# Ledger of designs, part 8: VH-VL binders against Uncharacterized protein AF_2093

Target 1, 226 residues: Uncharacterized protein AF_2093, of Archaeoglobus fulgidus (o28187)
Amino acid sequence: MDVEIVEELSKMLAGRKAVTEEEIRRKAIRCALKIMGARLVGIDAELIEDVTCSLIDCPITLKSLHFSEKVKIGDVLFYHPHVIKPEKEDFEQAYFEYKQSKKFLDAFDIMREVTDRFFEGYEAEGRYMRKYTKDGRNYYAFFSTIDDTFEDVDIHLRMVDEVDGDYVVIVPTENELNPFLKFFKQYSEDAKRAGLKIWVVNPDEKTIDPFIGYPKDFRLLKGFKN

## First folded at step 1 (VH-VL)

Design t10 (framework fv_teclistamab)
Fold by ESMFold2-Fast, scan of step 1:
Structure t10 (fold): chain C 226 residues (1-226), chain A 122 residues (1-122), chain B 108 residues (1-108)
Amino acid sequence: as target 1 above (226 residues)
Amino acid sequence: QLQLQESGPGLVKPSETLSLTCTVSGGSISSSDYYWGWIRQPPGKGLEWIGSIYHSGSTYYNPSLKSRVTISVDTSKNQFSLKLSSVTAADTAVYYCARHWDYLTGYSMDYWGQGTLVTVSS
Amino acid sequence: SYVLTQPPSVSVAPGQTARITCGGNNIGSYSVHWYQQPPGQAPVVVVYYDSDRPSGIPERFSGSNSGNTATLTISRVEAGDEAVYYCQVWDSYSDHPVFGGGTKLTVL
């Protein structure tokens, strides 16, 4: 268990009275990138499980640090601190975060499948930070959402310089275009100038398209729908 | 400077078709960056979007009005037009034409015509 | 079917700050545009994309958008600011714009 990631995630969840396992897992992935950067490759799957379990009442560790009580509302299992009773607004916020997190997690396997197909012929390593290698060339792909990428833009800009190779953020399509339009409006020039790439996977159509940035290897362009 | 101007009859009888034209000057309707739309405002009420058109002829209509509305574009005249069929007193409103940005960049209505009052009465 | 809610009226004295709210479910994920409609005139966009101002609009006009509420703020209000103000989003899910009901700003 990386104590620094747990501490960072705890700060991100400060004041929160209700959470879901899905939200904790999604946010743990983001905190792990912030703390570990490229060192995340190859250890992320086990690390994220450990961090998640340390914050909720988890069968793997049989203990929790912060969200030790549980309540099921409808079909969703919420976790909350022993001392703190959530209000209606706390559950509404937790449910909103749950929906976003579940969409990401449900789309994850398809995004990885589509991205693996795009890098056909490369060796792949890692889970949430996935490294593709061929002929000494490395591509680092981090799986996220456009909303989380907006929140974490400074981290992703740093990763472009930190990795030994090219860096790309892979995000799924959203129900609405607004999150992409907001990113484009505020950060497209900063992203282009820094060389940050953001590619969009449509999980239903199993396609990948560049939102920002194209690969330097022209042979990879055949993998895009357009 | 871009200007939009509505024109058409100010009085329409119940059950007939309301027909308006918007003339665009100081800019081209054939720009790929923009859509052209119709918005109405009944006396003392708020704004209601009717529909929009792209220079290719692609249209987008308010679902509540879709069965009665047709928008068309004439790029050679730099104009676009609204037809609203089977009108009733509820269709009495000031009708505005407006430009908005491409779908991919958001749909803010950045230029409006002055508006034309259409009264539905016998 | 998306709905935007605005208060029907706001009153301020000259020189004061007016705040006009626009409520919508998760409106922070939408781009909000604000229109000023002076009596008897066509609407004019005063803030677009949450917080940007068109050329010619004074810096006294500003916008914010987060969570379930967007806000148009007009500082150092002048008599000429008296108008009905409308918020608007494009509901990309249903492919149509949605307008708020309008807020009448009365400058006393």
Scores: ipSAE 0.000, ipTM 0.377, lowest interface PAE 22.4, mean pLDDT 85

Design t11 (framework fv_teclistamab)
Fold by ESMFold2-Fast, scan of step 1:
Structure t11 (fold): chain C 226 residues (1-226), chain A 124 residues (1-124), chain B 108 residues (1-108)
Amino acid sequence: as target 1 above (226 residues)
Amino acid sequence: QLQLQESGPGLVKPSETLSLTCTVSGGSISSSDYYWGWIRQPPGKGLEWIGSIYHSGSTYYNPSLKSRVTISVDTSKNQFSLKLSSVTAADTAVYYCARDLYPGYSSEWYLDYWGQGTLVTVSS
Amino acid sequence: SYVLTQPPSVSVAPGQTARITCGGNNIGSYSVHWYQQPPGQAPVVVVYYDSDRPSGIPERFSGSNSGNTATLTISRVEAGDEAVYYCQVWDSYSDHPVFGGGTKLTVL
C-alpha cells in the first residue's frame, strides 16, 4: 500500500534534483487520496509520515529511496540524490514548490480548526481526509488548495461516488482570485453536475464559505454555527 | 581559514582595460557550493555588484556593465579574474572579490566572505 | 530597475537599540541580506535570509522583513558597531543583486 503511494509520488517527482520535506508531504497527501480514497480516514497521519520518510532521510529508520543527501540554505532544508549536485534552476523550482507547500501546511491547522467549528456537534475522525458524523449523516472533508484541486479534479469527482455521505474539498483563500476563476471556468459545471463541493477557508478571518456546492443545512453558511 | 586576495595594477589609463585577479586560499574554487564574485565601491559611495562566476564558467553580469566586463576562472591556480574594458574616471573604486552562495535559489544569493579590497585609480 | 532605499545615517546612544530600515516595493517577497562595513574595512554579512545570523555574529543583531520595509535591529549598541550597513536583495527580473545606498550608524 505504501509502495503504491511511493510509486505514484515518484512519478510526480520524475526528473527532480532538489525537493523539500514540505513538498514531499503535500504531494504525498494527494497521492494517498488517489490510491486510498476514503480508506485514508484514520490512518492518514501515520501513512503520510511513512511515505515521506521513504523518499528523504528522516529520524524514522526508513531508507530514503531517492533524496538521500541534504543541504540547508537559510531556513530551508533541501534534499537531493546522491552524487547529483542540483543546478540553480533545480533549487529555484524546489523553492517555488516549498513556498506553495509551506503555505498549505501552515494553513492546514487553521483550516481544520475552522472546519471543526463549522461542524460543531459532529463527531470528527481523521486528519487530511476528515470524517464528520452526526445523526447517521456523514461529511468527508479533504484538505487541499484550489490549484491542487484543479490538477486532481478527476480524483475528487470519483470521491463523490465512493464515500458514504457528502464529499467536500476544503481549500484556503489565495492572494489573487485568478486560481479560483481558472477552476470555475474549466470545471464548475462538471463539479456541480457530479455533486462535488468546494468550500474556502480564510485563515486570517477564520471564515468558511462555499465556492461550489452549498451545504444542505444553510445555517452552516454562517462560517461558524456560533 | 578561507582567504581571498585581490591583485592587479593600482593605476589604469582611460580607455585601457582594468585587469584584476582574486586568489583563493583555504578553500577550493572548484567547490560546487559557491559562485565567486566581484563588487566595487567608488570612494565615499555605496557597493555595486559587477558579476559572479561558477567553476564551470557560467557567469552573471551587472546589466549596466555587461558590455565591458568579462570574468574568468582558472581552477588549476585556484583563481578568478576580472577584465573591465574602456575604463574612465568613473571606474575609480575599491574592487572586492567575494564568495557567493551556491547552490541556492536565485532570489537568495548573498556574499558570505569578502577579500580586503584593492584600490584602482583611473587617471592619465 | 529595482531600488532599495536606506536612510543615510542613524545615531544612537550606547546601550540603546538601533533600527536601520531598507525600503523596497514589495520587499517582503524578497530575501534581504545585511552587511556591516567598518571604516576602512571590507563588508561582513551580519544577517542573511531576512533573519538568519552567521556564526560569530552576536544575538544583538536581528532582522525582519514584511510589506515594503525590511529592518536590521541592533540591541544594546556598542561603540564597535559603528559602521555603514547595507541591505541587499536578488532582483529576479534583472537577474542580479541590488544593494541599498548604505546607512552610517554613529554611536554617540
Scores: ipSAE 0.000, ipTM 0.408, lowest interface PAE 19.7, mean pLDDT 84

Design t12 (framework fv_teclistamab)
Fold by ESMFold2-Fast, scan of step 1:
Structure t12 (fold): chain C 226 residues (1-226), chain A 123 residues (1-123), chain B 108 residues (1-108)
Amino acid sequence: as target 1 above (226 residues)
Amino acid sequence: QLQLQESGPGLVKPSETLSLTCTVSGGSISSSDYYWGWIRQPPGKGLEWIGSIYHSGSTYYNPSLKSRVTISVDTSKNQFSLKLSSVTAADTAVYYCARETYYYDRSGLFDYWGQGTLVTVSS
Amino acid sequence: SYVLTQPPSVSVAPGQTARITCGGNNIGSYSVHWYQQPPGQAPVVVVYYDSDRPSGIPERFSGSNSGNTATLTISRVEAGDEAVYYCQVWDSYSDHPVFGGGTKLTVL
């Protein structure tokens, strides 16, 4: 399970000479969904730590470390392969990925809190794949970004059929509307036809709104502000 | 015992507005647990949902009919009403009013129906 | 728009079991309701929320719902069961009730 996720993540990071823990964690979460689907509920926190640590220097290393060396530049800790010295371009790419990953991870706790409030009265389990249960009905919520959801659309469409219940992807607001318009133009009809839900959390205003799809439980509609 | 009863003209001319009222007795239309809906059935055909209303006046409509449909509620009379504009022969049907449940274990269930009223659209 | 598919007709002899299907993409994640409409009468709910029965509906009526198919099962069919049967869900994505096309059960 972890071995298969590490292999998938290693393919995603092929050719990279510098990475950050934040980038590895964000990408590990996406790879874990692809490999494990709904089985991710309840084990995702420990699994993501284990997968992350299999690629960088940390206490719970599960496999040979590819990014075993450390260098701190400013406030950011970069990891790189032994004997391989990253060039300026490698660090620029790693920093770009770091900023995107840190933004997602910083928004994550707020998105979870807002989503937990939205599902008030439901029993909640899991971290990155979170399961909300009430009266024998389940909502599976996966936390991502609209850009990553665009890249992973085939996985999310599959999840709608795989889960025992409803499936929703929770994403944060972006500075520009363009990523949402891009998704809408390319995939809104496919998402609608498949029953895929995408809801948007504003981390600053602590609101949640439907971009694609509405909840099955009518009482949850009162949780949307707009 | 809860009862729903449709009333209104049984004959409407093409291009005119079809108007029906549903009277609810034995229960309150002001319950937060229910929407109140209209469903029609052309002779020999299946059931087609038209739209539903909450006691607050909030509505939602079948997209294929939304440009022609208005549903309203009068909580003081315990009634809700349907107006369907610009009718044609294709709107000839038995029209039912029904109570729609919006509780977590019965969302979208039409648990009580009126007897239905036939509306014929002809010149 | 979400679509529910039912066979137009099913024939069964008295005392046999009738099975009426309702097909829909991932219908197992929806709550399916079943209505019986005898000739010339208003519909009556016979099974709701996949498998629950209203008071007064005999246990011969049962429902199941998984994957892409929901099924209404009528055991020990009687002449009085002859009717058109409709399945229905509330589609949260489109915010609309959706009815199947109906299945006429003929008891011969």
Scores: ipSAE 0.000, ipTM 0.398, lowest interface PAE 20.9, mean pLDDT 86

Design t13 (framework fv_teclistamab)
Fold by ESMFold2-Fast, scan of step 1:
Structure t13 (fold): chain C 226 residues (1-226), chain A 123 residues (1-123), chain B 108 residues (1-108)
Amino acid sequence: as target 1 above (226 residues)
Amino acid sequence: QLQLQESGPGLVKPSETLSLTCTVSGGSISSSDYYWGWIRQPPGKGLEWIGSIYHSGSTYYNPSLKSRVTISVDTSKNQFSLKLSSVTAADTAVYYCARHPFRYGDSYYFDYWGQGTLVTVSS
Amino acid sequence: SYVLTQPPSVSVAPGQTARITCGGNNIGSYSVHWYQQPPGQAPVVVVYYDSDRPSGIPERFSGSNSGNTATLTISRVEAGDEAVYYCQVWDSYSDHPVFGGGTKLTVL
């Protein structure tokens, strides 16, 4: 639900004096997965927009906002609470979160395109939690980053058991290998034992490759490295 | 051509530790493409997977045997080994070493097997 | 834990077709592998990934997998095909192989 997701997101943003729309959207997607699970399929686009607009000065709704004031610094639009002016440190934190969030959101359309090609012949439904169906088989693909997947690993392990089918997390490549090495060292054994799949999309080369786990349907293997 | 060969004592006393070694020839155990495993078969019964190891030392164990089993790898000798502690008559079986591909889908198969070695738990 | 069920034995006359089944809940979503174990010998993979054959395995061996049943089919059976046949999947949830109980094929 909107209310439960807004509450969860508000906890995640507790104490923050400056945020961006990009950060709110990225974190709303994560909170929606935690609250809704597989029920996100078919409603996530509208739900994430509603949750985001509940927290910032958004022209889509007239709902109450926590971050009602806005200021543009450089090329980035920041939102902050009324009467409370953020300090330099608040904007630095907000900019760090903005960079991570923008990278994910900029890669999202390409990741979805590449994943849709991988599941050629499947019926596709949903946006951030996307369901692929063919011959009675379902794949649920959740789009994230490797760093967010690290933070949310318990949620993703739970999703493997909850979905009616296979569950995979789709993440983009990173500038450095270290975030993937960090995940591999800490959680690769747990992920493999639980059947959690993590596949990596290179947005520049438009390829998809497995990082953790392969599809149960052997025939899908030929779609990797396309 | 790739060959796997088991070696170790054919008789182990109850409560002792069973120790077996698999020697790999005609191929490298340091290949990133494969895991190396142990599978056993009690006389007249079916196959039971014990565990697998990657050349890095990373292991997967059968949950029912996890507290008693240790698999190790020695890349310098092109060998991997099984230790099974606190054995009983129920551990009497033919023990096979075998190879399976690493990350080739959600269902791996064992493509090369050793000839097997019979281990009897008796005094 | 996932369980694979095989009939204990199947009998067939030389030259006829043998069918060995492997039952599992929604096994059609898994990839099934088949091993032949002649008396006193190590197992040899005869079919992998449902229907593929290793080099050196005759075309008489074929596999299929759908719904709750996988099947190994051996056409034009020969005396040398007499063995115990095991099906196997890799359970991605628990990340370990699961073997069927084996089916003894008797030719005659």
Scores: ipSAE 0.000, ipTM 0.403, lowest interface PAE 21.2, mean pLDDT 85

Design t4 (framework fv_teclistamab)
Fold by ESMFold2-Fast, scan of step 1:
Structure t4 (fold): chain C 226 residues (1-226), chain A 124 residues (1-124), chain B 108 residues (1-108)
Amino acid sequence: as target 1 above (226 residues)
Amino acid sequence: QLQLQESGPGLVKPSETLSLTCTVSGGSISSSSYYWGWIRQPPGKGLEWIGSIYYSGSTYYNPSLKSRVTISVDTSKNQFSLKLSSVTAADTAVYYCARHEYSYGFRELWFDPWGQGTLVTVSS
Amino acid sequence: SYVLTQPPSVSVAPGQTARITCGGNNIGSKSVHWYQQPPGQAPVVVVYDDSDRPSGIPERFSGSNSGNTATLTISRVEAGDEAVYYCQVWDSSSDHPVFGGGTKLTVL
């Protein structure tokens, strides 16, 4: 199972000469969704860490063979292949990916907390995809960003049909409207037709609001009026 | 030993352009390892970075000052210069030149060494 | 725009320990540098990269950085340590340095 996720992650990082642990961890979660689908609910957090550590010289596993060398620039630790010396452009790309990944990882706990509160009274199971159950009804919530959701839209549309219940992607607010407008312009009709829900958490205000799709449960609908 | 020295007029009239030069001695400004910057300090106030330049001519400016600032480098004279246009009394400050390491634009960097500083007063 | 907050002044008796703080949102994830500016002189770096000292700076100067606060610690303070101290980080989002407002250390 982890081998399949490592293979998919390796394809996603093909040609990359510099990476960070944060980028690898974030992308491992996305690859796990693609490979495992709804089974991601049962994934131990340790498995995602093991997948991450399989690509870098990680203090936990020490089994990485690809990004085996490291260099610290400022407050960020970059990993690169032994023979390959990254160029300026490689580090700039790696830093951009680092910042996007760190934004997601920093927001993850608060997004889960806000979403758990929104589903008060539901039984919750899972971490990176969380399953909320009440009275025989299921919501599957996957945590991401709007930009990653744009890239992974085909996977998320597939998940709507794969899960036994409703599927929602939870994303944090952005500093600019552009990523949301880009998604809306390109995919809002496809998402609405398929029944894909995208809800936005404001980590500062601790609110959750629908961007695409409303719940059918009247009680949950009232939660958006915070 | 590497030394930096500011020079230029100590008095500038409002609306005119402030012009300063930093002379580098004891080392070459044509170093790929370093950027050369300007920092100012109004009397009784804190430090404010103005901008930096690489020996190739690449510049980085404080966004709050970018519309008024031009930094240039003259590698043949081992000097770099600051021009700040449309000055007001708020631009009265001690102006320092300093060196800093700058790799890939995202590295945490510190300034060392600094010039002694030159006071520029904006008044009519 | 990233902002660094320092107390405007700190007073300490000779031989005691002075602690100067630098507050910033998630500053523990950044590298903090500290400058000493004696009256009428240019600043000189006393601590860089959170806790490293340049050659020639006494071991009495040390730094730490975690969470939302970085701290410059000066042990066995002497009269010659009187100066304004500035913290500085590189704001990686805008690619420019940001300085704190400065802390005047008075040795009484």
Scores: ipSAE 0.000, ipTM 0.389, lowest interface PAE 20.5, mean pLDDT 85

Design t7 (framework fv_teclistamab)
Fold by ESMFold2-Fast, scan of step 1:
Order: sequence, then structure tokens, then C-alpha cells
Structure t7 (fold): chain C 226 residues (1-226), chain A 125 residues (1-125), chain B 108 residues (1-108)
Amino acid sequence: as target 1 above (226 residues)
Amino acid sequence: QLQLQESGPGLVKPSETLSLTCTVSGGSISSSDYYWGWIRQPPGKGLEWIGSIYHSGSTYYNPSLKSRVTISVDTSKNQFSLKLSSVTAADTAVYYCARHGPYSIFGEVTYFDYWGQGTLVTVSS
Amino acid sequence: SYVLTQPPSVSVAPGQTARITCGGNNIGSYSVHWYQQPPGQAPVVVVYYDSDRPSGIPERFSGSNSGNTATLTISRVEAGDEAVYYCQVWDSYSDHPVFGGGTKLTVL
């Protein structure tokens, strides 16, 4: 399992000369969904740490498989292969990915908190793929960003049919509307046809609102701000 | 100016350890700009990279040979050495030492710019 | 594991142009280096970083790299150019050099 996820993540990072732990973790979560699907529930926290540590030099792993060298620039720790010294462009790309990844990871605890409140009264299990159960009904919530959901749309459409219940992707608000408009223009019809749900958490206001799709349990509708 | 020269026994018995040394002259092995590598060529066949070392002792090995290969550096003698354990007839080859560099924002030397003349090692009883 | 494919041999008459290819998936995104190995001698780099020549290598040697094929071009071929030619990239993904199988250039 770990091996398949590491292999998929390595393909996603092919050609990259500099990465951060934050980028690796964010992308490992996405790769784990692709490989494991709903099987992530209950094992994802430890699995993602193991996968992350296998690609970079970290306290749990004596030596990484791919990014064994470290360099700290400002407040950011970058990892790179030993014989390959990254260029300015590689660090700029890594920093861009870092900012996106840190935004997601910083918002994650709030998104989970808000989603847990939304599903008040449900039994909750799992971390990045979180399962909510009540009276024989299941909701599988996967935490991501709208940009990553755009890139992974085929995986999310597949998940709707694979889970035993309803599937929803939880994403945080963005500074700009453009990523949401881009998704809407390109994939809203495919998402609606497949029954894919995308709900948006505002980490600052601690609210949740539907972007695509509504829950089948109408009692949950009162949990939306709008 | 810079020259690399391989040395070591030309005959090694099966199951023993092949040991070669490369002596660098006309330049310093302690240069932070370069790595020092071993490449072999079986008679009538192509080039196969074995591994490389940095003056700090950091090594990178060909995965297919990693379990049998050790490369070491002796900066005081301006030399680096190859040990290949448990040899068989398949390890019969001309062994070259060569220099290459890492990728850098100020320049790149990911090619092998200086080579030794090569030394034939035959694995036979 | 990344693989470079070269034809085993190429034959040309003196004064003609020899073209030696090096095939690789998306090789145009890699920097390709070329080595000349005369019979019984160590390899010598003749072209590096796709198209650059080391000091002392004649202008007759040139290189190009795009798409899935890199090419070493030797114009006005001389008998002394007879050798095996190897292409090489540094695969940043696996972090090691990859050599082609070599092409024997015969001048007849």
C-alpha cells in the first residue's frame, strides 16, 4: 500500500528538484485517495506520515528515498536530491506549492471542526477521509482545495460510486473567486450528473455552505449559513 | 592538466572483492564543485555507471550494484577507491574513474568531463 | 527506469554527414551529452548540454535535442571519427546518469 502511494506521489513530483514537507503531505493525501479510496478511513493519519517520511529526510526515517538534502531559506525548509542543486526557478515553484499546501494544512483543523459541528449527532471516524454515520446513513468527507479538486475531478467522480453512502469534498474559501468559477464552468454539469458534492468552509467565519450538491438528509440543511 | 589514473590488480578470483584506486593529479579532489565516479565496460559492451562520491564521503550507487559496492575517498592522498564484493565472471570489464559535477544555478557539469585511461579487471580462477 | 535507445551501427563514406540518434521518452526535456570512444581508448565528451562543444572538439560535431529524439551530427566525416558514440542524460527523477547502448560509426 505504502509502496503504491509512494510510487504515485513520485510520478506526481517527477522532474521536481525542490519540495517542502507541506507539499509532500498535501499531495500524499491526494495520492492516498486515488489508491486507497474509502479504505483510508481510520488509517490515513499514520499512512500519510509514513509516506511523507519515506520521501524526505525526517526524524522517523533515517534516510529518504528521493529528497535527502535540506536547505532552509527564511522560515521555509526545502528538500532536494543530493546530487541535484535546485535552480532559482525550482525554489520559486516549491515556494508557490508550499504556500498552497500550508494554506490547506492551516485550514484543515478548522474545516474538520466545522464539518464535525455540521454533522452533530453523527459518529465520526478518520482524519483526511472522514466518515460520518447515523441511523444506517454514511457521509464520506474528503478535505482538499478547489484547485486540487479541479485536478482530481476524475478521482472524486469515481468516489461517489465507490463509497457506501454519500461523498462530499470539503474545501476552504479562496481569496479570489476565479478557482471556483473555473471549476463551475468546466465541471459543474459532470459533478451534478454524478452526484458529486463540494461544500465550502470559511475558516475565518467558521461557516459551511454548499457550492455543488445538497445532502439527502434534509435535517442537515439548517447547518448551512445560507 | 587534470589527470585521473586507475590502479589495482588486473585479476580477481570469483567470490572475492575487486579493489581499485583512482589517483587524481593536477587538481584537488576536495573541490566542492565536483563528484568522482566509477564507470565500467564489459568487453564489447556499453558503459555502466557504478557510483559516485563527494569529497565529504557522501555516495550515490547504481541500484543494481548497491548491495556489493563501496566507494570511499581519501582527501589526504587525493584518491578515491572502489570495492566490489562477491565478484563473478560478469564483473569482468574495463573500469574507468571519471569526474562530474552537480546541477547548479551558476553552472552545470552533469557530464563526465575527465576520464582515466581505464584498467582491465578479469574475474577468473 | 529511464532508457536511451541508439542504433547499433551507422556507416558513412569519407566527406559525408553522419547522424547518430538517441531516443528517449520526452528526451527534449533532458540535457543530452555525447561521448566518442575510439577503439581501445577511454571515452571523450564531444558534445554536452545538447549542442555545446568542449574546447578542442572540431566544429564538424554538433548536436540537437527535441521531442523524443536527440541527434549527434558529424559533418565532413574523416577516417579518424571511426568510434563508438554514446549518448547520456542525468535522470533527475532517479538521480543518476543513464547511458545509451552506443552506436558504432564505420567510415568506409
Scores: ipSAE 0.000, ipTM 0.396, lowest interface PAE 20.6, mean pLDDT 85

Design t8 (from t7 with heavy chain H100L G101T P102Y Y103E S104Y I105V E108G V109Y T110R Y111P; framework fv_teclistamab)
Fold by ESMFold2-Fast, scan of step 1:
Structure t8 (fold): chain C 226 residues (1-226), chain A 125 residues (1-125), chain B 108 residues (1-108)
Amino acid sequence: as target 1 above (226 residues)
Amino acid sequence: QLQLQESGPGLVKPSETLSLTCTVSGGSISSSDYYWGWIRQPPGKGLEWIGSIYHSGSTYYNPSLKSRVTISVDTSKNQFSLKLSSVTAADTAVYYCARLTYEYVFGGYRPFDYWGQGTLVTVSS
Amino acid sequence: SYVLTQPPSVSVAPGQTARITCGGNNIGSYSVHWYQQPPGQAPVVVVYYDSDRPSGIPERFSGSNSGNTATLTISRVEAGDEAVYYCQVWDSYSDHPVFGGGTKLTVL
């Protein structure tokens, strides 16, 4: 059900005059979780591609619902509405969002690799919402950033109860400690009460460590050393 | 209500195996919410964790003691036990058994919340 | 390998405030638990998860944890508070608890 996700994403991008494919993809993943929840497992890769193509001038579907024109500035391709010409400030905002989105997307493959290693011996399926299964136990891992997890905390608290098993949000390290301290100060008690787990991947060291919440299976703790 | 009690010989000869048992009453050792641990305290020194066990038999040991330590659980008797091999005078200590609750929180575990009264084990010829 | 450092002793007069420190590299990112061990008795938890109190522990016991130092604060100290106090964390790189060396609180 991509229509509902496109609608939600369009609300999130309301008033924006310039965007990048990277920003749209990152935000589409978040909107898909909000609308689909655990139903994302196994369909998320195709669904996110369809949603993204619905908002930009997409060569594979020949559809464009919102950002139908494009302009390349340096090495970055920006999309904008046909009637509206973006101004300097619009491109500056879009470039800032681009950098944040590209950091997430670049870290994504490493986060998945490290998380797959942590769940060695488990059967894995899904892409952005990834399900690990072993001996009748399920772990659902959603990949995000600490800043996006802060914005989406209500969704993640809901997911803990919605999934058939354990739920964890996997985020990469940040250059500054402040985003993690901000989350901890505002939501650590809510996360603790709900059983929300947030684990941090260091892409450079290829390690995973708990920020909030340990797995109930004590044997999995040994994976945090790698 | 919940009570833990250590038992075993108070005197062990050097090079022999120290054996202690912890009996749990007022609660079930088979609960998936708890780990059960051993902590020791040499006279005039601080607390040293030896190891912990889950009702399934899964064990975790202090790396400095790992080669000499075995912890086991007997769910039918509601007991868990410690064996420490090749003892020396350095192993003379008060030995405590304690309960550990696993909880989903930043930093992982709750503190050791219920302790036995402790039993002094002296290693002497 | 993680190490917690406590002062070996602290002395305080009855009715005064005692402060017991627990030093560790980036200890503010850990959850710190505090145990009270009266002479000849097993330890009891007085503060856990940095600042929470178990049922039955008086409000005059409090804790804080930031940067490289965690602190147990005991206000309006009584003779019955005389004990050795231990801080403890769970090392995130090992499935192991780490205890501080203990601080003997003397109420003079």
Scores: ipSAE 0.000, ipTM 0.411, lowest interface PAE 20.9, mean pLDDT 86

